VH-VL binders against Proteasome subunit beta type-11 (Psmb11). Designs and how they scored, part 21

Target 1, 253 residues: Proteasome subunit beta type-11 (Psmb11), of Mus musculus (Mouse) (q8bg41)
Amino acid sequence: TTTLAFRFRHGVIAAADTRSSCGSYVACPASRKVIPVHQRLLGTTSGTSADCATWYRVLRRELRLRELREGQLPSVAGTAKLLAAMMSCYRGLDLCVATALCGWDHSGPALFYVYSDGTCLQGDIFSVGSGSPYAYGVLDRGYHYDMTIQEAYTLARCAVAHATHRDAYSGGSVDLFHVRESGWEYVSRSDACVLYRELQKARSLEQELEAKACGIYPEPATPQGARECKELFVEQEEVTPEDCAIIMKTETM
Short names: E, the ipSAE of ESMFold2; O, the ipSAE of OpenDDE; V2, 0.75 times the mean of E and O plus 0.25 times the DockQ between their complexes.

## First folded at step 5 (VH-VL)

Design r05 (from p19 with heavy chain Y103W S105Y; framework fv_ifinatamab; at its last look DockQ between E and O 0.59; V2 from the best seeds 0.00; counts 0 for: pae E 4.2 > 2)
Fold by OpenDDE, look of step 5:
Structure r05 (fold): chain C 253 residues (1-253), chain A 120 residues (1-120), chain B 106 residues (1-106)
Amino acid sequence: as target 1 above (253 residues)
Amino acid sequence: QVQLVQSGAEVKKPGSSVKVSCKASGYTFTSYYMHWVRQAPGQGLEWMGIIRPSGGSTSYNEKFKGRVTITADESTSTAYMELSSLRSEDTAVYYCARDLYEWGYAMDYWGQGTLVTVSS
Amino acid sequence: EIVLTQSPATLSLSPGERATLSCRASQSVSYMHWYQQKPGQAPRPLIYDASNRATGIPARFSGSGSGTDFTLTISSLEPEDFAVYYCQQRSNWPLTFGQGTKVEIK
């Protein structure tokens, strides 16, 4: 899983891959890892799919109840704290949920990291999932608060695409969302592999253009061979029934 | 309809162990946590522990100092509570209760209770 | 552990009277639940998260409170309401109950 969110001048960007890794078992259908919580709230999810879905359901319910009681939704911060508090009670019970909760409230765009152990952190950049280290590598290099909307979209796509390229547990498509003052918007879904190739081409072209502008004709980098994304078809080794026989030779000495 | 049906009353000697069962029906057993709560005669409620039937993760009240073991059998939709090194003070009605996670450790359905009497 | 102190221990009232039960926590809690227990029966949920009536609970039951102080109110006692009431917190391990308030007929 690779999910990310970052706060910038024009709101919050949230992005995620769509590969569902159900442990060692059957590839779960394409999962949405960016989950609408409310019109002005999005959450990214990493962890057990069932757990994540459950807690977002719980969160939605709680928010609805609060809205009914109080006449307004909690702030993004309040929502994050609420989620953290609810999950913290289940600490030690194999609950594994990591989320980047993002939204826009009266204080403006906000982003929080919430973990099932009760951790709740405010920040400008968060990535969760097995691909997060790769995503951070891209985000840290490209992120600045004053990015244009297009730069932000590109950065998010690039970060997820790069992560999916390296992380075995990430892949499929890249979902991109933008949280604005008016609410969250779905921006795009792109194939992660295609996107990665396009981004690489674009970078190469930019570098060529820059090199030309600087009068430095870099020698054409020999196209390092398109290592074919060999779909690691994990051949289901047919556990042939024969291997069960061995253990019984406990010697009767 | 959600039902929790517990095993029958038990009479035990001090130092022995008791295992109480709680059979769940009317819902997906693995989707809800299960609590165990006891109540001594004429006393209040005391939380003993919780289990996630899916995977068997547990949390216990430290007051029982490792004497309590909670397990679940997914195939039979049955939760178990075993209490060892029984003392007279362990005489109580023991309840299983379903966790309503939507409300965070609210207990919405309870078993009928199992009386465990510890006597010499 | 979070200690929940309920008061009073016993509340003697007549049918039709208002009952007010208090539950105080030793520290701030995020959520408080209330249970009703009748003699010889298992507890049943009454109020979730300080103020939300459980399914099937009459409107005469209401809950309020936040932080450390929570209140259960029965606006007009019915004969079936004479029971023991317990508060329960979910904020920290272990889960704890109050010692209970017995509502008895005067």
Scores: ipSAE 0.219, ipTM 0.709, lowest interface PAE 2.2, mean pLDDT 88
Fold by ESMFold2, look of step 5:
Structure r05 (fold): chain C 253 residues (1-253), chain A 120 residues (1-120), chain B 106 residues (1-106)
Amino acid sequence: as target 1 above (253 residues)
Amino acid sequence: QVQLVQSGAEVKKPGSSVKVSCKASGYTFTSYYMHWVRQAPGQGLEWMGIIRPSGGSTSYNEKFKGRVTITADESTSTAYMELSSLRSEDTAVYYCARDLYEWGYAMDYWGQGTLVTVSS
Amino acid sequence: EIVLTQSPATLSLSPGERATLSCRASQSVSYMHWYQQKPGQAPRPLIYDASNRATGIPARFSGSGSGTDFTLTISSLEPEDFAVYYCQQRSNWPLTFGQGTKVEIK
């Protein structure tokens, strides 16, 4: 499993692979690891599927009750602290939930890491799961707060795709979400193998262009590589309307 | 409907042990932790411990560690509490109670209680 | 261990009167719950997290408080409200209950 999230100028990005925990069995080819909590809040899932499902259900219910009682939803920080406090009650009882809460509230874009032992950390970058060391390698090299939206999408896709290549427990597709002031948006679902191949192609092209920029003779006879590099970053498979309806219905229940 | 049905009353001699059962129905047994709480006659409630039915992880009130063992059988949706080295002070009604995750260690459904009498 | 002290031990009132039950903690608590217990029955949940009524609990029951001082109020006692009431804290292991307040008919 590879999940990541980062905060930047235009919001919060969340991305994950789709490989199921039963990846040895054909019956589970994909899973959802970025889960809506409400319209302006997402969570990543990096624990046992049963614990995550239970605790997201608990969290959604508590947030709905507080919204009805207080007239507005808690901040992302308040939500993170609430979740950490509820889970910390079960310290030593084998609760296993690791999540990055990605949202936008009155304080702007916000990102918190919450672990079931009660850990609650604010930060700009989090990656969790067996593939996270590989994802961090890519994120640490490419991240800066002032990225454009396209740069952020590319970084997230590259980080997850690289992790799926290296980590035996990660794979399938890359899900990409973007949290803006208006709420979260499911940006794309892209095949991880295709993304990884395009990443390798783009790196090869960058090496060729760097050699050209240094004045190393000769220049390439054809620009075909540049054209193919541009294709690496556009138009990936999309989530079906039925998938979105299921996610939204679960979030509202 | 959620229901917790406990085993019947028992009369025990000092130094023996007792094992109380709590059969759950109406919900997914492995999705909720289970508490055990006792109440001596005319007295208040005393928390004994909690179990996660999936995997059997437990936490106990230190007052009872060494004498209490809480277990669960997933196949029968039944939790058990065994108290050893019984004393007359252990005479009480013993309850199982389902943990309510929403409020953290709140207890929403309780068994009917099992009276254990320890008499010489 | 957090000790919860309830007062009064017994509250003798008539139907229609207001009951105010106190629970004091030996140190600050994050969560306080209230339970009602009638003779021969298991406790039932009444108030969660200081002030949130459990499912099916009438509006005449309310809870308040924070830190070390918590109260349960029954605005107008009904005949079925004569019972023992317990507070319970969740902030530290072990979980502890107050010793109970009996609300009885005068």
Scores: ipSAE 0.264, ipTM 0.619, lowest interface PAE 4.2, mean pLDDT 82
ESMFold2 (binder alone), look of step 5: mean pLDDT 92; pTM 0.945

## First folded at step 6 (VH-VL; framework fv_zagotenemab)

Design s01 (from r02 with light chain S94Q; at its last look DockQ between E and O 0.30; V2 from the best seeds 0.00; counts 0 for: pae E 2.4 > 2)
Fold by ESMFold2, look of step 6:
Structure s01 (fold): chain C 253 residues (1-253), chain A 120 residues (1-120), chain B 112 residues (1-112)
Amino acid sequence: as target 1 above (253 residues)
Amino acid sequence: EVQLVQSGAEVKKPGESLKISCKGSGYTFSDYWIGWVRQMPGKGLEWMGIIYPGDSYTKYEKNFKGQVTISADKSISTAYLQWSSLKASDTAMYYCARLEYDEGWYFDLWGQGTLVTVSS
Amino acid sequence: EIVLTQSPGTLSLSPGERATLSCRSSQSLVYSEGDTYLHWYQQKPGQAPRLLIYEVSNRATGIPDRFSGSGSGTDFTLTISRLEPEDFAVYYCQQSTHYPYTFGGGTKVEIK
């Protein structure tokens, strides 16, 4: 699994791979790892969307109740604190859930990391999942706050595509979302293997142009023989519905 | 077993006050929002407002704010709709309804209705 | 405020026929992706409304399978596959995406 999010001057980007633990698109279509919470807020997940659906359903219900009472939705920071509090009540069950909350509120674009141990961090860049070290490598080299929208999209796609190439548990497609002042938008779903190959071709062209500038032309100019893209469908440990049901029961008391 | 039971039909003159009731049974009344709905003769349904009996927090629809008072007494599992001075235009059927908000945010339980007739 | 427009206003049919009722919203009823709070109620003459369908297509408990809902975004349909004598009533759509929760004007299904 590879998820990432970063804040920049035009909003917040969220992106993730779509590798499914079931390995079949019919029984379990490509999993969505970026989940809308409300019109101006997205969440990422470290597990499959099915395993986290109950957490987000409970969160959405609480946010709607607070909106009904107070006339406005909580801020991204307020939502992060609420989620962290909910998660910390179940710390002793050895559940591992990590999420990045990506939103736009009165303070502008906002990004928070929430982990099941009660950790709640504000930041500009987060990546979660087995592929996150590779995603961080790309993000750390390419990120700056003042990116154009297209630069931000390219960076996110590149980071996830590289992670899917290196991480056995990441793959499928790259989902890309953009949170603006007007709300979130689903931007694209791109095949990760195709995207990675296009990035490698762009890198090769850059090397050729650099060699040409020195008056030296390396050989051979052709890429090594293409390797068929390996699709890797690997089961991941999932949060069970029973873990989420504990939260549901305590709310009735 | 789970039900909302409203008070009986009322015949009133313009200028009189009125308080009608909606009593819940078979469930924890204070845990669910109660909405009030007006249905004018031969017309459709209009939301008037909503109350959370647990703390008596209320919200009114724009057209009804200041025209009626919604209240609740959770100790007897009862919500109320009240007028200080009735008008002939208040002649209608009035329903209470429970908001289900655990799963779908719909009104799953309705009272039988209270017909209010205001005539000289 | 969200306006729900139901059509037709009146539908005159015989028992056994298929009924198709439309509800159109002035704005999208999607609260977040995957959550669309559009519901259908039935009101028989002299009775209170009852819930038929919630969240576009989910049948309420005890509702016969001849009732089905469909649609997305702003355009929604209630279908009664084979009318029974007890199905002649007024049907309302209602939204709970944006407070205040508004109703459509109703579609009366009556015996031809």
Scores: ipSAE 0.435, ipTM 0.701, lowest interface PAE 2.4, mean pLDDT 81
Fold by OpenDDE, look of step 6:
Structure s01 (fold): chain C 253 residues (1-253), chain A 120 residues (1-120), chain B 112 residues (1-112)
Amino acid sequence: as target 1 above (253 residues)
Amino acid sequence: EVQLVQSGAEVKKPGESLKISCKGSGYTFSDYWIGWVRQMPGKGLEWMGIIYPGDSYTKYEKNFKGQVTISADKSISTAYLQWSSLKASDTAMYYCARLEYDEGWYFDLWGQGTLVTVSS
Amino acid sequence: EIVLTQSPGTLSLSPGERATLSCRSSQSLVYSEGDTYLHWYQQKPGQAPRLLIYEVSNRATGIPDRFSGSGSGTDFTLTISRLEPEDFAVYYCQQSTHYPYTFGGGTKVEIK
């Protein structure tokens, strides 16, 4: 799983892959890992799909109850704390759920990380799932708060696409969402492999253009010779079967 | 049978107090919100307020705040709507209704209504 | 506050005819993707309201299949495919997407 969210001048971007894996098997190629909670609130999820869905169902119920009681929804921060508190009550259950909760409230765009142990952190960039280390590598290089909407979309797509390329448990498509003041919007779904290829091509073109502009003709990288990995034929010494006559004395007691 | 049963019709004078009741049966009364809805003669439905009998949390709609009191006794599965001083304008049918949750709120169970007539 | 406008105010039809009732919202009733909380109630003369349709298109328990709900966003429709004598009543829409929850003004379906 690869999910990410980041806050920028124009709101919050949330993106995720769609591959659902169960162990070594792909369980669902088109799972939704960005979950709408409210028109102004999205959650990204990593963990067991069943557990994630359950938590968000519980969260939705609680939010509806609060809305009924108080006449309004809690803030994004309040919602994050609520989720964290609910999850903390189930400490000790092998529930591993990590979520990025993002939304827009009266204070503006907000992003929180919530973990099943009750951890709740506010921040500007979060990525969760097995592909998150790869996504962070891309995000840390490209992220700045004053990004344009297009830059933000590209960065999110790039981060998930790169993560899916490296992470065996991520793949399928890249879902992209944008949380605005008016609410969240679904932006696009793109094939992760196609997206990765397109991004690589675009980068290559940019490098070529820069190289041309700088008058630096890249010397053709001399193909460093494929050092023939000499297959060290480790001679399987035939361990002769003799010696394992360990006498299982069947004492009959 | 799952039902809400309301108290009978009331005829009162202006200035009198009134308390009408709504009794739930066939379900766990404390686990469901109860709403009160007013229907003036020949008019539509107006939400007055809600109560959660489990903890007696009560919320009033803006137009009814301070005009009525909503309460509940979960021990006898009964919700109440009360006036301290009735007005002629309070003449209406009053319904209690159970609020059900299925990702959203709706009234799935209604009382038969209590007609309140306030006349000099 | 969300205003629900029902039209027509009165619908005069004969038994066996199709009834189409409209409920328009002043704002979108979409709470989240795919979740819209508009409900329909039937009130027969001298009776309490009864839940008819919940969440745009779901029939409540015991409601005949001749009743159907549809719509999205701000425009919703209740359809009675073939009016039965017992269907002559007032119909109310209600929203629970936005607090405060509100009722429409009702449409009276009467015998022509």
Scores: ipSAE 0.776, ipTM 0.906, lowest interface PAE 0.7, mean pLDDT 90
ESMFold2 (binder alone), look of step 6: mean pLDDT 91; pTM 0.922

Design s02 (from r02 with heavy chain T28S S30T D31S L109Y, light chain S94Q; at its last look DockQ between E and O 0.39; V2 from the best seeds 0.00; counts 0 for: pae E 3.4 > 2)
Fold by OpenDDE, look of step 6:
Structure s02 (fold): chain C 253 residues (1-253), chain A 120 residues (1-120), chain B 112 residues (1-112)
Amino acid sequence: as target 1 above (253 residues)
Amino acid sequence: EVQLVQSGAEVKKPGESLKISCKGSGYSFTSYWIGWVRQMPGKGLEWMGIIYPGDSYTKYEKNFKGQVTISADKSISTAYLQWSSLKASDTAMYYCARLEYDEGWYFDYWGQGTLVTVSS
Amino acid sequence: EIVLTQSPGTLSLSPGERATLSCRSSQSLVYSEGDTYLHWYQQKPGQAPRLLIYEVSNRATGIPDRFSGSGSGTDFTLTISRLEPEDFAVYYCQQSTHYPYTFGGGTKVEIK
């Protein structure tokens, strides 16, 4: 799984792959890992699909109850804390759920990380799932708060696409969402492999253009010769069968 | 079977107090919200307020806040709507209804209504 | 506050005819993707309201199949495919997407 969210000037971007894996098997190639909670609230999910769905169902119920009681929904921060508190009550259960909760409230766009152990963190960039280390590598290089909407979309797509390329448990498509003041919008679904190829091509073109602009004709890197990995034939020393006569003394008692 | 049974029709004078009742049966009374809905003669339905009998949490709609009191006695599975001082304008049919949650809220069961007539 | 406008105010029809009732919302009633909380109630003369349709298109328990709900966003419809004598009543829509939850003004279906 690869999910990410980041806050920028124009709201919050949330993106995720769609591959659901069970061990070494692909369980569902088109799972939704970005879950709408409210018109102004999205959650990304990493963990068992069943557990994630259950928590969001519970969260929705609690939000509706709070709305009924209080006449309004809690803030994004309040929602994150609520989710964290609910999850913390189930500490000790083999529940492993990580979520990036993002939304827009009266305070503006907000992003929180919530984990099943009750951890709740506010931040500007979060990625969860097995592909998150790869996504962070891309996000850390490209992220700045003042990004344009297009830059933000491209960054999110790039991060998930790169993660899916490297992470065996990520793949399928890339779902992209944008949380705005008016609410969240679904932006696109793109094939992760196609997207990765397109991004690679675009990068190569940019590098070529830069190289042309700098007048630096990159000398074709002479393919440094494949040093013949000399097969170190580790001589299988014939461990002779003798010595394992360990005397199983059958004591009778 | 889920049932809400309301108290009988009331004829009162202005200034009198009134308490009408709604008794729930056939379900866990403490697990569901009860709402009160007013219907003035020949008019539509107006949400007055709600109560959760489990903890007696009560919420009033803006137009009814301070005008009525909603309460519940969970020991006898009964919700109440009360006026301290009735007005002629309080003449209406009053319904209690159970509020059900299915990702959203709706009234799935209704009482038969209590007609309140306030006349000098 | 969400305003629900029901039209027509009165619908005069004969038994066996099709009834189409409209409920329009002042704002979208979509809570989340695919979730819309508009409900329909029937009130017969001298009786309490009863739930007909919940969440746009789901029939409540015991409601005949001649009743159907449809719609999206701001426009919703209750359809009675063939009016029975017992169907002459007032019908109310209600939304629970946005607090405060509100009722429509009702449509009276009367015998022609």
Scores: ipSAE 0.829, ipTM 0.931, lowest interface PAE 0.7, mean pLDDT 90
Fold by ESMFold2, look of step 6:
Structure s02 (fold): chain C 253 residues (1-253), chain A 120 residues (1-120), chain B 112 residues (1-112)
Amino acid sequence: as target 1 above (253 residues)
Amino acid sequence: EVQLVQSGAEVKKPGESLKISCKGSGYSFTSYWIGWVRQMPGKGLEWMGIIYPGDSYTKYEKNFKGQVTISADKSISTAYLQWSSLKASDTAMYYCARLEYDEGWYFDYWGQGTLVTVSS
Amino acid sequence: EIVLTQSPGTLSLSPGERATLSCRSSQSLVYSEGDTYLHWYQQKPGQAPRLLIYEVSNRATGIPDRFSGSGSGTDFTLTISRLEPEDFAVYYCQQSTHYPYTFGGGTKVEIK
């Protein structure tokens, strides 16, 4: 599985491979790993797709309840806190569950990493899954905050396609989503093998041109990396009895 | 068996107060929102407001804020709609309904309705 | 506030005919992919409304197969494939995607 997300000047990009399997067999080469939560919020999946879908269904219900009471949806940060609290209550059920929340709220584009131990991190780049080391390699070299939309799409496609080539558990197609102020958009689904070959042609030509034009490069934009959410969330945040009661009640329905 | 049973029809004069009731049974009363819906003679359905009996949180629709009071008594599983001073324009059928909020947020069970007639 | 416009206002048909009722929303009712909160209710003369269809196309418990819902985004349809005598009623759509939740004006299905 390879999932990634990054925040840049025009929003948040989320991308993933589509491979799914049961044991040693490929069950469905076209599964979805980026799941809409509401019109301005996406979540990635990790681990078993059914478990992640269940978590996002429960999350969506709680967000609608809070929207009814408060008159507006929680921020992306508030949603990340809620998801982290839900995961903390069920730690034994969702081993190694990690997700990225990609959204746009009144504070602008926002990206949070949420892990099953209750960790919640704000950052500009996250990748999750067995293919993430390969995806990070591509992202770390090509990312800058002020990318154009097309540059961001190319970077995301390249990162996932490269990961599907290297990681035995990633493959199928590359799904690409873009969260803007107006909401998320499902941009494309492209065959990973075809995409990888076309991107390698482009990189080979780029490497040839760079070798001929060595010397002066434009200074890269300073990327924003992951940081601890100390000001937003407490690491290993305690789940309140109220949070647990809501989550438990939600599960019984 | 989920049921919502409303109080009987009322005939009132302008300026009088009125409190009508909606008793829920066959489910956990404090775990579901109750909404009030008005239907004026020959007209469609209008949301008036909702209450969560578990903590008495209420939310009124714009046209009904300040016009009515929604409340609940969870000890007897009953929601209320009340007016401090009725107007002739309050003549309508009033329904209570249970809001399903797990999926879709729709009214899955309705009371039989309470006809309120306000005339001099 | 979301306005739901139902058409026609009145639909005069005979038993056995197909009824097609329209509900049009002033804004998209898509909350998220696969979650469009548009619902249909039936109100027979002198009775309280009852739920027919929830989330565009899901029949409520006990609703016969002749009732079906469809549509997307802003345009929705309730279809009654073969009208029975008990189906002559007023039908309302209702949305719960955007607060405040609202009802359509209704479509009366009456015997010709």
Scores: ipSAE 0.375, ipTM 0.666, lowest interface PAE 3.4, mean pLDDT 81
ESMFold2 (binder alone), look of step 6: mean pLDDT 91; pTM 0.919

